# Designs tried in a protein design chat: VHH binders against q9y6x5. Part 131

Target 1, 379 residues: q9y6x5
Amino acid sequence: LPPKLLLVSFDGFRADYLKNYEFPHLQNFIKEGVLVEHVKNVFITKTFPNHYSIVTGLYEESHGIVANSMYDAVTKKHFSDSNDKDPFWWNEAVPIWVTNQLQENRSSAAAMWPGTDVPIHDTISSYFMNYNSSVSFEERLNNITMWLNNSNPPVTFATLYWEEPDASGHKYGPEDKENMSRVLKKIDDLIGDLVQRLKMLGLWENLNVIITSDHGMTQCSQDRLINLDSCIDHSYYTLIDLSPVAAILPKINRTEVYNKLKNCSPHMNVYLKEDIPNRFYYQHNDRIQPIILVADEGWTIVLNESSQKLGDHGYDNSLPSMHPFLAAHGPAFHKGYKHSTINIVDIYPMMCHILGLKPHPNNGTFGHTKCLLVDQWCI
Key: E = the ipSAE of ESMFold2; O = the ipSAE of OpenDDE; V2 = 0.75 times the mean of E and O plus 0.25 times the DockQ between their complexes.

## First folded at step 5 (VHH)

Design y8 (framework vhh_7zox_3; at its last look DockQ between E and O 0.01; V2 from the best seeds 0.00; counts 0 for: pae E 23.4 > 2, placed apart)
Fold by ESMFold2, look of step 5:
Structure y8 (fold): chain B 379 residues (1-379), chain A 118 residues (1-118)
Amino acid sequence: as target 1 above (379 residues)
Amino acid sequence: DVQLVESGGGLVQPGGSLRLSCVASGFTVSSNYMGWVRQAPGKGLEWVSDIYSGGRTGYADSVKGRFAISRDNAKNTLYLQMNRLKPEDTAVYYCATGYDEYSGFDPAGQGTQVTVSS
């Protein structure tokens, strides 16, 4: 019998929240399973790119979802939150739910994970919810558990996405202990509800569950703004994405635009595409613009003097504030094991192993996750 | 506690065969990740083969097609059938588990010596 896997993301769950706040339900989950204390995500540390990296095992340059706002120079197409359903954007990779449900006697289910309501390679998740942020966690969970328990062919891979603590992290900032304590307690209660629901339905003992996130959150401030209007006129470029990694499409000679930007702020790095650091794995895709601007941690690139954000993400993926965690429980996983770090792209080959799927070519390293798994030699 | 007792080694000529045995105590072989590692004189441990609780097997490239890992659930015993042995296979062979709660490999016994020489 194929093993089953539920992949859960709480958006914007910074790894050190586990140390700085109380999570009785999540800690019980971890105690009976495994914890990876820090997951090094992919640059840029944004929601769509990192969620797609989890399910493809690929760097952003390889899977083609390079930001939350994109422009494809070959086709002249634009991607945004309001037009993210065109398969064109997603078809440069094959996510795990597509591979899974194409196997004999298998199906996949999804509750709002990015891309699961898109027909990628003409294939949508076998069961899915169209994205709608007003749908409660309970309703998402009820649909997922119904599909896991009642489908033929059986659902062997399922995903569940929740918008917190990312939304509140942007609103309050991660340093607002009062508000973030309330938000994170609610999230821990949702994890408790998840575990209780799985136990009540008889799924808990034979379902593998991964709880993870796409990125963290850093504190912003009105004292840490980089005003592009002070450095360059709007007429010289098209702005594809703004902050904290700005994507700049020059309207005039690229070198001239670069020269206007290079000394704009000591708190911002300006890269020509060919000069983007190799460690970012963020260069070899037409959707990466000719110039990018990378703000220092906690700095916000603006077109005016003010910003409504008190927390943000998207920064350098070497920053601990950008790193999520990973916890897992189930028959594939050890009990009571802690691991220091993995790369977010390593999650994909581990999931393929658990499900008995042949992974597509990817950037993950199965060996980095072997110690989490009961069926692997760990040395 | 976990106890693993290796046996079946010996001196063989190149091209010969041996079957190694590993009798386990303190856990169930069929329910756990098991494997064989080896240590040549003056070298570190080298992974050789493994078997998953579900029965899938894996092999180092140097032994693929020549070695076969198996288990006998009734005897709680892990085996390594080694065919077409080469001088490069000379080592002390240890069985190991990933069921011991700790990271890394921890062979419990003295291993069994395999020597392939004319």
Scores: ipSAE 0.000, ipTM 0.099, lowest interface PAE 23.4, mean pLDDT 88
Fold by OpenDDE, look of step 5:
Structure y8 (fold): chain B 379 residues (1-379), chain A 118 residues (1-118)
Amino acid sequence: as target 1 above (379 residues)
Amino acid sequence: DVQLVESGGGLVQPGGSLRLSCVASGFTVSSNYMGWVRQAPGKGLEWVSDIYSGGRTGYADSVKGRFAISRDNAKNTLYLQMNRLKPEDTAVYYCATGYDEYSGFDPAGQGTQVTVSS
C-alpha cells in the first residue's frame, strides 16, 4: 500500500506555547513520534504565504503568494482572503497535493488548507471543502478521516486546517495567560480528538501525521503604534498590505514616497524593493510592491485608526515569536526524537520522500529532516 | 472570476453632475482598497479618488470638494458622485484597486466615458 500522510495546521501556534502551557494530548503525540521545537518560517510570516511554502518548499518570491493581500500591476488583479480563488495567484508553483493527485491510483483530500479549493495547474483535490470558518473542527476531521479511510483511488495525502490559536492570539495577545490557557487547552483537546478518531478507524498505526503551524504571535500594544498619516499623506500612495509589513504602491514618484517614509519611525525599516534584505528571499517577484515597511517586533503600523489586535504576526522571520513547531507521528518517523530547528521549506522535500513523490525544484533541504525519518541515516 | 464594470458616464454641461457606478464581482468592495482613475485624451492615467476598507477617503486636488467616493456593501458597488463638472474632467473613468499613474491600465478595461462640454 502506498504511504499516507495527513498534514495538519493550527494557525498561529507559537513554538514556545509548548514550553509555557500544558498539552497532554500533543505531548503524548510527540512522545510517540518526533518534535521539531522551532520551525523558521518564511518572510513575511503570514498565513497564505507560509502555508503555501509548506506545501511547495518555496520561498514567497518563488511561489508567488507573497502576502495575504496582493496586487498585480500587470493584470490589475487583487488577492485577499475574500478573493483567493483565481488560479492566477497559485499557478507560479505546484503544491504537493497536485503532484500527489496526478499520480496513478492516488488522490488528495483537503479540509480548508489555503489554496486547496482552487484548481491549480488545472488540478484540484479529489476531495475538498470550500473554505468556511464557521465549519467546526469536528466536521472537518470527520470528512478528512472518512476520505482517508474509504476513498477510491485511495487518499494518500490530506490536509487539515484550523484557525486557532491565531484568531484568539490576535484578540487576546499571546501574553494573556488566562485566555490563552483556555484557547490552547481547546487546541490540545482537538488534537486528542484527532488521535482518537484515527485510532477508532484503524488509521493510527499506518498513517503519517504532521501537526504544524504557519507562524507564531507577538504581543502588541496601543503604546507601540506607527501612524503613517503622521509621515505621509494617504493620497500619495496605495496601501496593498498594512501591518506589520506594509506594501506601498506609490501614486507619485517612488523616491518622494520613500523619502517621506524612511524616517517615519525608529521602529520601522523602510525598503525599496531592490534593497530588501537578501535573507528574506522576498525580492524577485513582480507582486512585491515598490516599497515595503517592516515594523519592529510588537509594533503596529496604523493609519488614523486604532488597532484592534493585541497580538499580531508577519514580522521578521528570524524572531522566535514568529516561529511555529512541527510534530509528527507514523511509520515514517522515529519515536521519542526531538530536533531543535528546521526551515519551513524543508517540510516539502520530507513529505515528498514519505509519499514517494518526485519533488519539484524547491528551496528545502532534505538533509535537515533526515534525523526525523526511520529510513534515513542521521548524521 | 474577478471583474469590475463601470457605468454612469455621459455628456453633461459645465456645472452639471454625474454619478458613476462600479459593480465588483469575485471580491468584496468593502474589504478592499478601491478607487477611481481617469484618462483624458492625450494624457496619462490620473488618480481621482480612493476609499480604504476602513472607510477613509482621498481625493486628487483637482476634484476635492466636487467629487465624493462611496460604496454600497449590499450591492458590492463603488460610486463616484461628480458635481460641478468642468471641461477638464472629460476623460474615461475607471474603477480599480491598487492602481498608480505609472502602471497603466489593462487595455481590456472598459471604463466609462465622461464628457463635459457646453
Scores: ipSAE 0.014, ipTM 0.313, lowest interface PAE 8.0, mean pLDDT 93
ESMFold2 (binder alone), look of step 5: mean pLDDT 82; pTM 0.828

Design y9 (framework vhh_7zox_3; at its last look DockQ between E and O 0.03; V2 from the best seeds 0.00; counts 0 for: pae E 20.4 > 2, placed apart)
Fold by ESMFold2, look of step 5:
Structure y9 (fold): chain B 379 residues (1-379), chain A 118 residues (1-118)
Amino acid sequence: as target 1 above (379 residues)
Amino acid sequence: DVQLVESGGGLVQPGGSLRLSCVASGFTVSSNWMGWVRQAPGKGLEWVSDIYSGGKTGYADSVKGRFAISRDNAKNTLYLQMNRLKPEDTAVYYCATGYDEYSGFDPAGQGTQVTVSS
């Protein structure tokens, strides 16, 4: 029986939710497996970039999904969460499901993970669902488990994506204990359903399961707005992405646009592309615009005086509020082991190891995750 | 700076008992997950038992009902009481924690040998 892996993401699951809320089902999952308390994700700390980093092991500048909204000046193409199907955007890297399917006698399955309904290098997941946020977690799980149990060649790698707690985190903010408790209890119930379904179908003992997320969430406020209209006329630039990392394409001299913005707010850092801090690994891709604006934690960049979001993410990846967690269970993983921190790019080489795949060149370090694995020395 | 020193191993007959100790320094026993793992001759590492910061304990099926993990916070020491020992329990036993340097988990020490033999 070939090794099998299910990768699950609950979008926007901040690491410290584990310590601040009750998760009886997730706690049992962790007790019987492993926990990484903080996963340091990639800058910018947005959904599409970080999900692609998990499955490629690459920084955003290397895999080319550098934001949820992008513009390519040479081809004049636009990317957004409603316009994400052009393989052009995804083809700068090879995600793990493509590599998996190139192996004889293997298939991949996907329930809504970003990029899995796109033919990347002319290869699409063997079984997949077209993205539709209205499809219930239960239906996504039903399809994944059916494919894991009933496919020939066998499905050895599967992904499952769920939009919460991100959607509710944006709506209520992470500090709204009443609403977030209700949301997170529902998430824990879904984890319980996942485990119960795998047990009932005979998958639990031989399937490796990773439960993780792409980023956290920070509290926003109407008291913490940065109004670009106060600093610069819209006619001087094209706005590619707004908050909390604004992507600015100058229409006039770049230095003049920079000078109009650099003192706009003490709660925003303004970078010329070549001056972006090296620790972000966010410079060497044409899709990164000539000027970016990085808001301080909890601040929102707006074109007007209001914002409807009470929580947001995308900030500096050194911020603990931006970090998700990782939990895992299965024959490849220790039981009851806790690890402090890994980098999100480390997940890819670990998954390749579990599946017996040769990883493509990547930014991850296998040694950072070896302590999670039973076949590695780590004591 | 984390140091874990195991002791209390030895030779014992089947059905006998041993108590292992793990003295911690640079690391607070009461505030962290800690556990025991073992390595039998020619085998990989096997999780044996653990204790969480809140005091909840876990045991591998192979030792459940026979082994008991505990700690003494005043002495910063973790214990493993091993009863009704079997030849299959023969291994080097290591004290372990999940909290170490950013780049993973370092081995805590040399371990302590337990040999169960007639």
Scores: ipSAE 0.000, ipTM 0.120, lowest interface PAE 20.4, mean pLDDT 88
Fold by OpenDDE, look of step 5:
Structure y9 (fold): chain B 379 residues (1-379), chain A 118 residues (1-118)
Amino acid sequence: as target 1 above (379 residues)
Amino acid sequence: DVQLVESGGGLVQPGGSLRLSCVASGFTVSSNWMGWVRQAPGKGLEWVSDIYSGGKTGYADSVKGRFAISRDNAKNTLYLQMNRLKPEDTAVYYCATGYDEYSGFDPAGQGTQVTVSS
């Protein structure tokens, strides 16, 4: 039988939550599987880009989902969480569920993972749910597990997405121990539900399961604001994305806009597109705007308005607060093994290996995950 | 608990043949980049042959056409068929693997002695 893999994402699950809170169910999952304590995600550390990096193995500049909000100057199209259905935005890469779906006697399933309800390269998962934040985890889980268990051709790759603890992290801030404890307990309970469901269906022993996240969360404050209106008139530019990485489309000369912004705040770096640091791998795409502003950790870029978020993400991907974790269980994985760190793009070639898929060219390094896998050489 | 155990070496006359075996434990031979390296007296390690997980094989120029690398997945064993052996093939042969071709081989076994002499 072909291997099966379920990829689960809990949005905004900061890696160090595992050290600061109790997760009985997740810890049990880890005990019977593997843990990567820190996953270095891609810049910018946002939801759509990082989820697409997980399933493509590509940096943002390569797969073309460079932010949650994008603008293409040639086609005049906009991308946002409320406008993400145009294959135009996704077709610069081939996500793993498409690769899997195109294989003989295999199918893919998806419960609200970014991009899974869009035909990419004219292919869509045989089973998927249109994104709807109001749909419960239980319903998503029920659909996914039903498809994994009863589909023909068999579902060999499935994705499951949940919006917490990201939403709560934004609302309460990651340093709110009382509220975040409650939220994270619920997440752990959901993991318990997942495991229980898989066991009940007889899938647990044979199904490979990866539980991960796209990014962490940092504490924000009303005392750490960068007001762009203090530096430049709003009429001189179009804001494509705001905080903590602002994408600026000048309406006047780029140099003039840059000069007005470059010294706006000591807590914000201003880059012309060509001067974006190489380590971000965030330059070689037309969807990246001419100027980007990168706020320091915990600082919020605002206009003449107050931020409603006590937590945020999207900052420098080298910051530990931005890093998620990865846990995995199944026949492909060791039991009781812990690893310190991998890159988020490394997940793709690992998944391809598990599924027996030939990976598309990608930025991941299979060697980084070898020690997680029972069939691989590891010193 | 990863281990490589080589066998099949011995004394053979020039023009003779030997088949080396390498039994792996703790990982899957067919899922890894595997190879053979050898060390002659007074010389450093020399790459002999490799096989990728996908089945692609490679050979040093000195052994091309004479040696053949293969594997038995069921036995988790790597083989090296050595034909038309030459005195210059005399060496300790090691089965090896690594993280990737860029990292190179790291022999971990005891090796097996191959001696080609009249």
Scores: ipSAE 0.399, ipTM 0.758, lowest interface PAE 1.1, mean pLDDT 95
ESMFold2 (binder alone), look of step 5: mean pLDDT 79; pTM 0.803

Design z1 (framework vhh_5j56_2; at its last look DockQ between E and O 0.01; V2 from the best seeds 0.00; counts 0 for: pae E 3.9 > 2, unsure alone 62.4 < 65, placed apart)
Fold by ESMFold2, look of step 5:
Structure z1 (fold): chain B 379 residues (1-379), chain A 128 residues (1-128)
Amino acid sequence: as target 1 above (379 residues)
Amino acid sequence: QVQLVESGGGLVQPGGSLRLSCVASGFTFSGSDYYAIGWFRQAPGKEREGLSSISGSSGGSTSYSDSVKGRFTISRDNAKNTVYLQMNSLKPEDTAVYYCAAGPLYGSSYFSKEYDYWGQGTQVTVSS
């Protein structure tokens, strides 16, 4: 039987939600599989960059999706809703579904994972859904399971993306226990539906399933705002991205812009590109702007004196609030095993191993995940 | 304090038209190099869907989702700090609460969670 893998992301699922809320369906999934309690993601801790890091094993500077909002200084192109399908943005890496479906007698399927509706290196996922947030989880799951059961050549790698709990985390903040309990109960019900659907279709015993996320969420407030308009005139720079990592393209001398910003707030670090800390692996790409501003946890960079967000992400990837979890079940994985931490880039070489694919050069370390796998010696 | 206020919703027959308005206060839309104003909708039991956006820059770039392209038109009136959505050829499936929101020009409007400011919404009902 050829190995099959379904990769599922629930966007913005902070690792400690597992400890602080009830997840009967997810906990049952974990009990019969594996849990990684904390996944250290990549900086910046945003949706598009981290989803692409999962499927490429690369830091953002290496795969070129460096933020949700970008400008490429060489081509003068802007990443926007009208051109986020332009392969130009995605072609600095080869995601796992491309490598998978180029194998003889293999296909890939996708329900909304970032990049899967783009022809990356002239190759689009064999089966895919164009992104549309109004499409229900049930419809996404129905398409994925239909493709897993009914495709020639067979689908061996599939992805499924869901927007929650990220959207509600932004709206309510992670500390709103009443609203987040309601949201997370709904997420757990969706996980129950996923498992039940796989069982009813005869897929459960021979399909490897990974449930993970791209980042967490931290609490914001009106008391923690950094107003750029109080520090610098709009005319001195072009703003490529705002919060919590602002991307600043100077219109005047870069040193002059830096000097206007460096004392703007004690709750914000201001970096010239060459001074960005090495631990971020966030320097060597033309899409990273000459100056970045990195807000402290829970602080919001604004152009106005107000913000409606009560939760946000994108902060320093060393912060536990930015870390998701990973759970997995299937014939490749141990049962009842818990692991403390991996790096998000480690997921890619593990997935390549499970599928029997040769990984492209990447930043992941297979050894970090080998204790999750039944076919590996663990020390 | 930033506020976005939608108006112009209501009941309409299939094939009819409706014009929505989004009035911004505490936030100057015109001349912004960072913000776009977008229109979104949410039907009961569904996730929020991005429909259209317009930039605050002098050029006033527009975008449309495939579901509304050719039927809906976004426009703005800078003097009134207002963005409009002209909705033509309405169908029962267009029944939803419609929201305006302000968010990054260089990001996808289909990821509503990335928008910084939201209105309270206006109901549009197309009879079935």
Scores: ipSAE 0.310, ipTM 0.707, lowest interface PAE 3.9, mean pLDDT 90
Fold by OpenDDE, look of step 5:
Structure z1 (fold): chain B 379 residues (1-379), chain A 128 residues (1-128)
Amino acid sequence: as target 1 above (379 residues)
Amino acid sequence: QVQLVESGGGLVQPGGSLRLSCVASGFTFSGSDYYAIGWFRQAPGKEREGLSSISGSSGGSTSYSDSVKGRFTISRDNAKNTVYLQMNSLKPEDTAVYYCAAGPLYGSSYFSKEYDYWGQGTQVTVSS
């Protein structure tokens, strides 16, 4: 049988939740598989960019999804969570489900993974759900597992996306033990449901399953706000994205805008596009605006208003609070192995290897994941 | 802001010893299951070379390149958030600028690209 892979994302699942909360089902999953404790994600540490990095192996500057909110100055197009279906935004890369879909006797399935309901390079998954946050995990799971089990050509790659614990992390903050315990218990129960469903269908032993996330969550506070209106008049720029990384499109001279912002707060770094640190791999794309503001961990950029969020993400990708985890189970993976850290872009070449796909050029390092795989030599 | 500051470099005779220090600030290294600190060196006209790394984890896993194995020892002081490189049996070939770097723990991290933060470097010269 051809290898099959299910990629599952629980949005905003911070890596150290595994240390601070109980996950009986997930721990059992890990016990029978592998764990990567920290996944260094891509800058910015937001949902759309990182999910696309997982499935392309590319940094944001390369795959072109550089934020949840984007503006293209040439076409004057906007991208947002409510306006994400234009292939224009996605076509700078080839996601793995497209690669898989184009293979002979293979098909892909998707349950609300970012970009999966968009024809990319004129290809869309044979099976997919249009994004709808109101659809239950159970329904998503039922569709995915049905497709994995009964499709012709067979579904060999599938994605499953769930919005928690991100939404709750924003609402309660990651340090709210009471509320987050409840939320994370639900997540663990969903993982239990997933495993049970796979076992019931006879898929568990033969299906490779990756459970991961796109980013973590840091604690925010009303005491840690950066008010841009105190530094610059709103008429001098267009805000493309706000917090914790603001994308600034100047309406006046860029240097003037920069000078007004550069000392706005000791808890915010201001970069001209050409001065963005190389380690971010966030420079070489026209969709990155001329000026970006990067708030320090736990600080929120605001416009004459207080933030209602007690948790947020999008910060420096070197911060552990921004990091998700990766767990995996299946024939391709060892049993009972724990690994310290990989890059989120490393997932792509690993998945390609598992599926026997030739990867597109990518930024991942297959060497980082070799120890997870039974068919590879581990130092 | 993460900052790394190297010290302890200098001139030493062949067979001599030096102890380099890397003081880290802006993050807690001790107890970290994510961070690793590595030592690199770059000689004139040569590429930067990874020498050694140490994990921030409680176990403090270490790695060494073949070029320095048995001669160099990496260690850490958690209280001072400092990593040391004890260099013994120094050779003229060890002459280089030595750098401390911090980044994620990928295992034996000898690739400079894997590290996010770098010190300014300290000159080590081994000469008779």
Scores: ipSAE 0.550, ipTM 0.825, lowest interface PAE 1.2, mean pLDDT 94
Fold by ESMFold2-Fast, scan of step 7:
Structure z1 (fold): chain B 379 residues (1-379), chain A 128 residues (1-128)
Amino acid sequence: as target 1 above (379 residues)
Amino acid sequence: QVQLVESGGGLVQPGGSLRLSCVASGFTFSGSDYYAIGWFRQAPGKEREGLSSISGSSGGSTSYSDSVKGRFTISRDNAKNTVYLQMNSLKPEDTAVYYCAAGPLYGSSYFSKEYDYWGQGTQVTVSS
């Protein structure tokens, strides 16, 4: 029958955790599969933007999820990452589950992946769970495996999202070896549970499984704060997003706001929208604000208060600390192969190939992932 | 249609040298169809072992097993669509059938499952 793919994300899984901690279950997965050591994500290195880039193959300026908090200057709408299910925010791209349902008579299933509980181009994932952080990994896995085995039309694309190690990375910081060791061992145990469940249900040998993440994590400190209130009065602007990338909407002349900000801290860069570096691919969208502040790695932008965060992400996507990894196993993938680096936008055209789908125009390069696949020539 | 043909094997005395050649047809070493090429060997009654590989990038990443580091050198000639294995300081334990293989592999020759196409092999005997 048709090929099947399960895409799993562990939020905030920094690539170099693999070198500094023991992962017996993940290493067994990799031994008979493939490992990409670094995945270069898109800017901003945040959860919602990068999860949507994985499933669309697009930069944030193209798919429209440009931050976890957004404002659209044309329509005057506000987006909140916890509450907003308005399709308006998601309709600038076509995610792979929509393509899967529309090109072939197939179903999609989703356990908490960002966007899967929203109708996009009038199409919602065939099976889905409304986002609720309190739902256990076990319950998410039970639903996904049930849907993979008991659906008509058949579920050929399934997604599974888990909030760790991101939540603990923020709380403890990535340099807390004792706490991070405990958290990462629990994640490895969940990977073991996933593999065991798939084997028990007879899915393991015929299912393609990708384990990846959206970003990494860097150490923060109360000694590395940028107090925006010392730079500019609140009456001059509306704050759309704060840290580590601040999105500033001026209430007065843009140049005047820029001049008040540009020399305020040696530990952030201040950009007018048209001056944002081309390498970020973060300019051509109405949801990108007129002034963007980008903090240096490990620095937190605050409003006259301390930060409780010991770890954070959202920083420059060239930083290795912001990079996740990708591991995969299944009939489409080679066994025991290691690859150094791909771009996060390359995952989408690879997944389309595995599923036999025609990809929508995208920013990924299929050639970057060819070496992972048994049916392709390496280049 | 992809084919690999090995040549250059034979009898050599301990301490001697041989150069093996692997000629490819059905694909090119300088284009998008360039494969990573690995050299493997198998002695009677033993498992096939990886020796060396060269990646499909234009610069080429090379790797070597510990048993041959410093003695064997892998290289390519893209104009002749050929990969070479230069073998120096040969030892009796180097006696085996040598195979070239093509597939998507980065730098490591230890995982034979990655190689999709194999040559027929060429015999190397190191003996007095």
Scores: ipSAE 0.000, ipTM 0.104, lowest interface PAE 21.6, mean pLDDT 86
ESMFold2 (binder alone), look of step 5: mean pLDDT 77; pTM 0.800

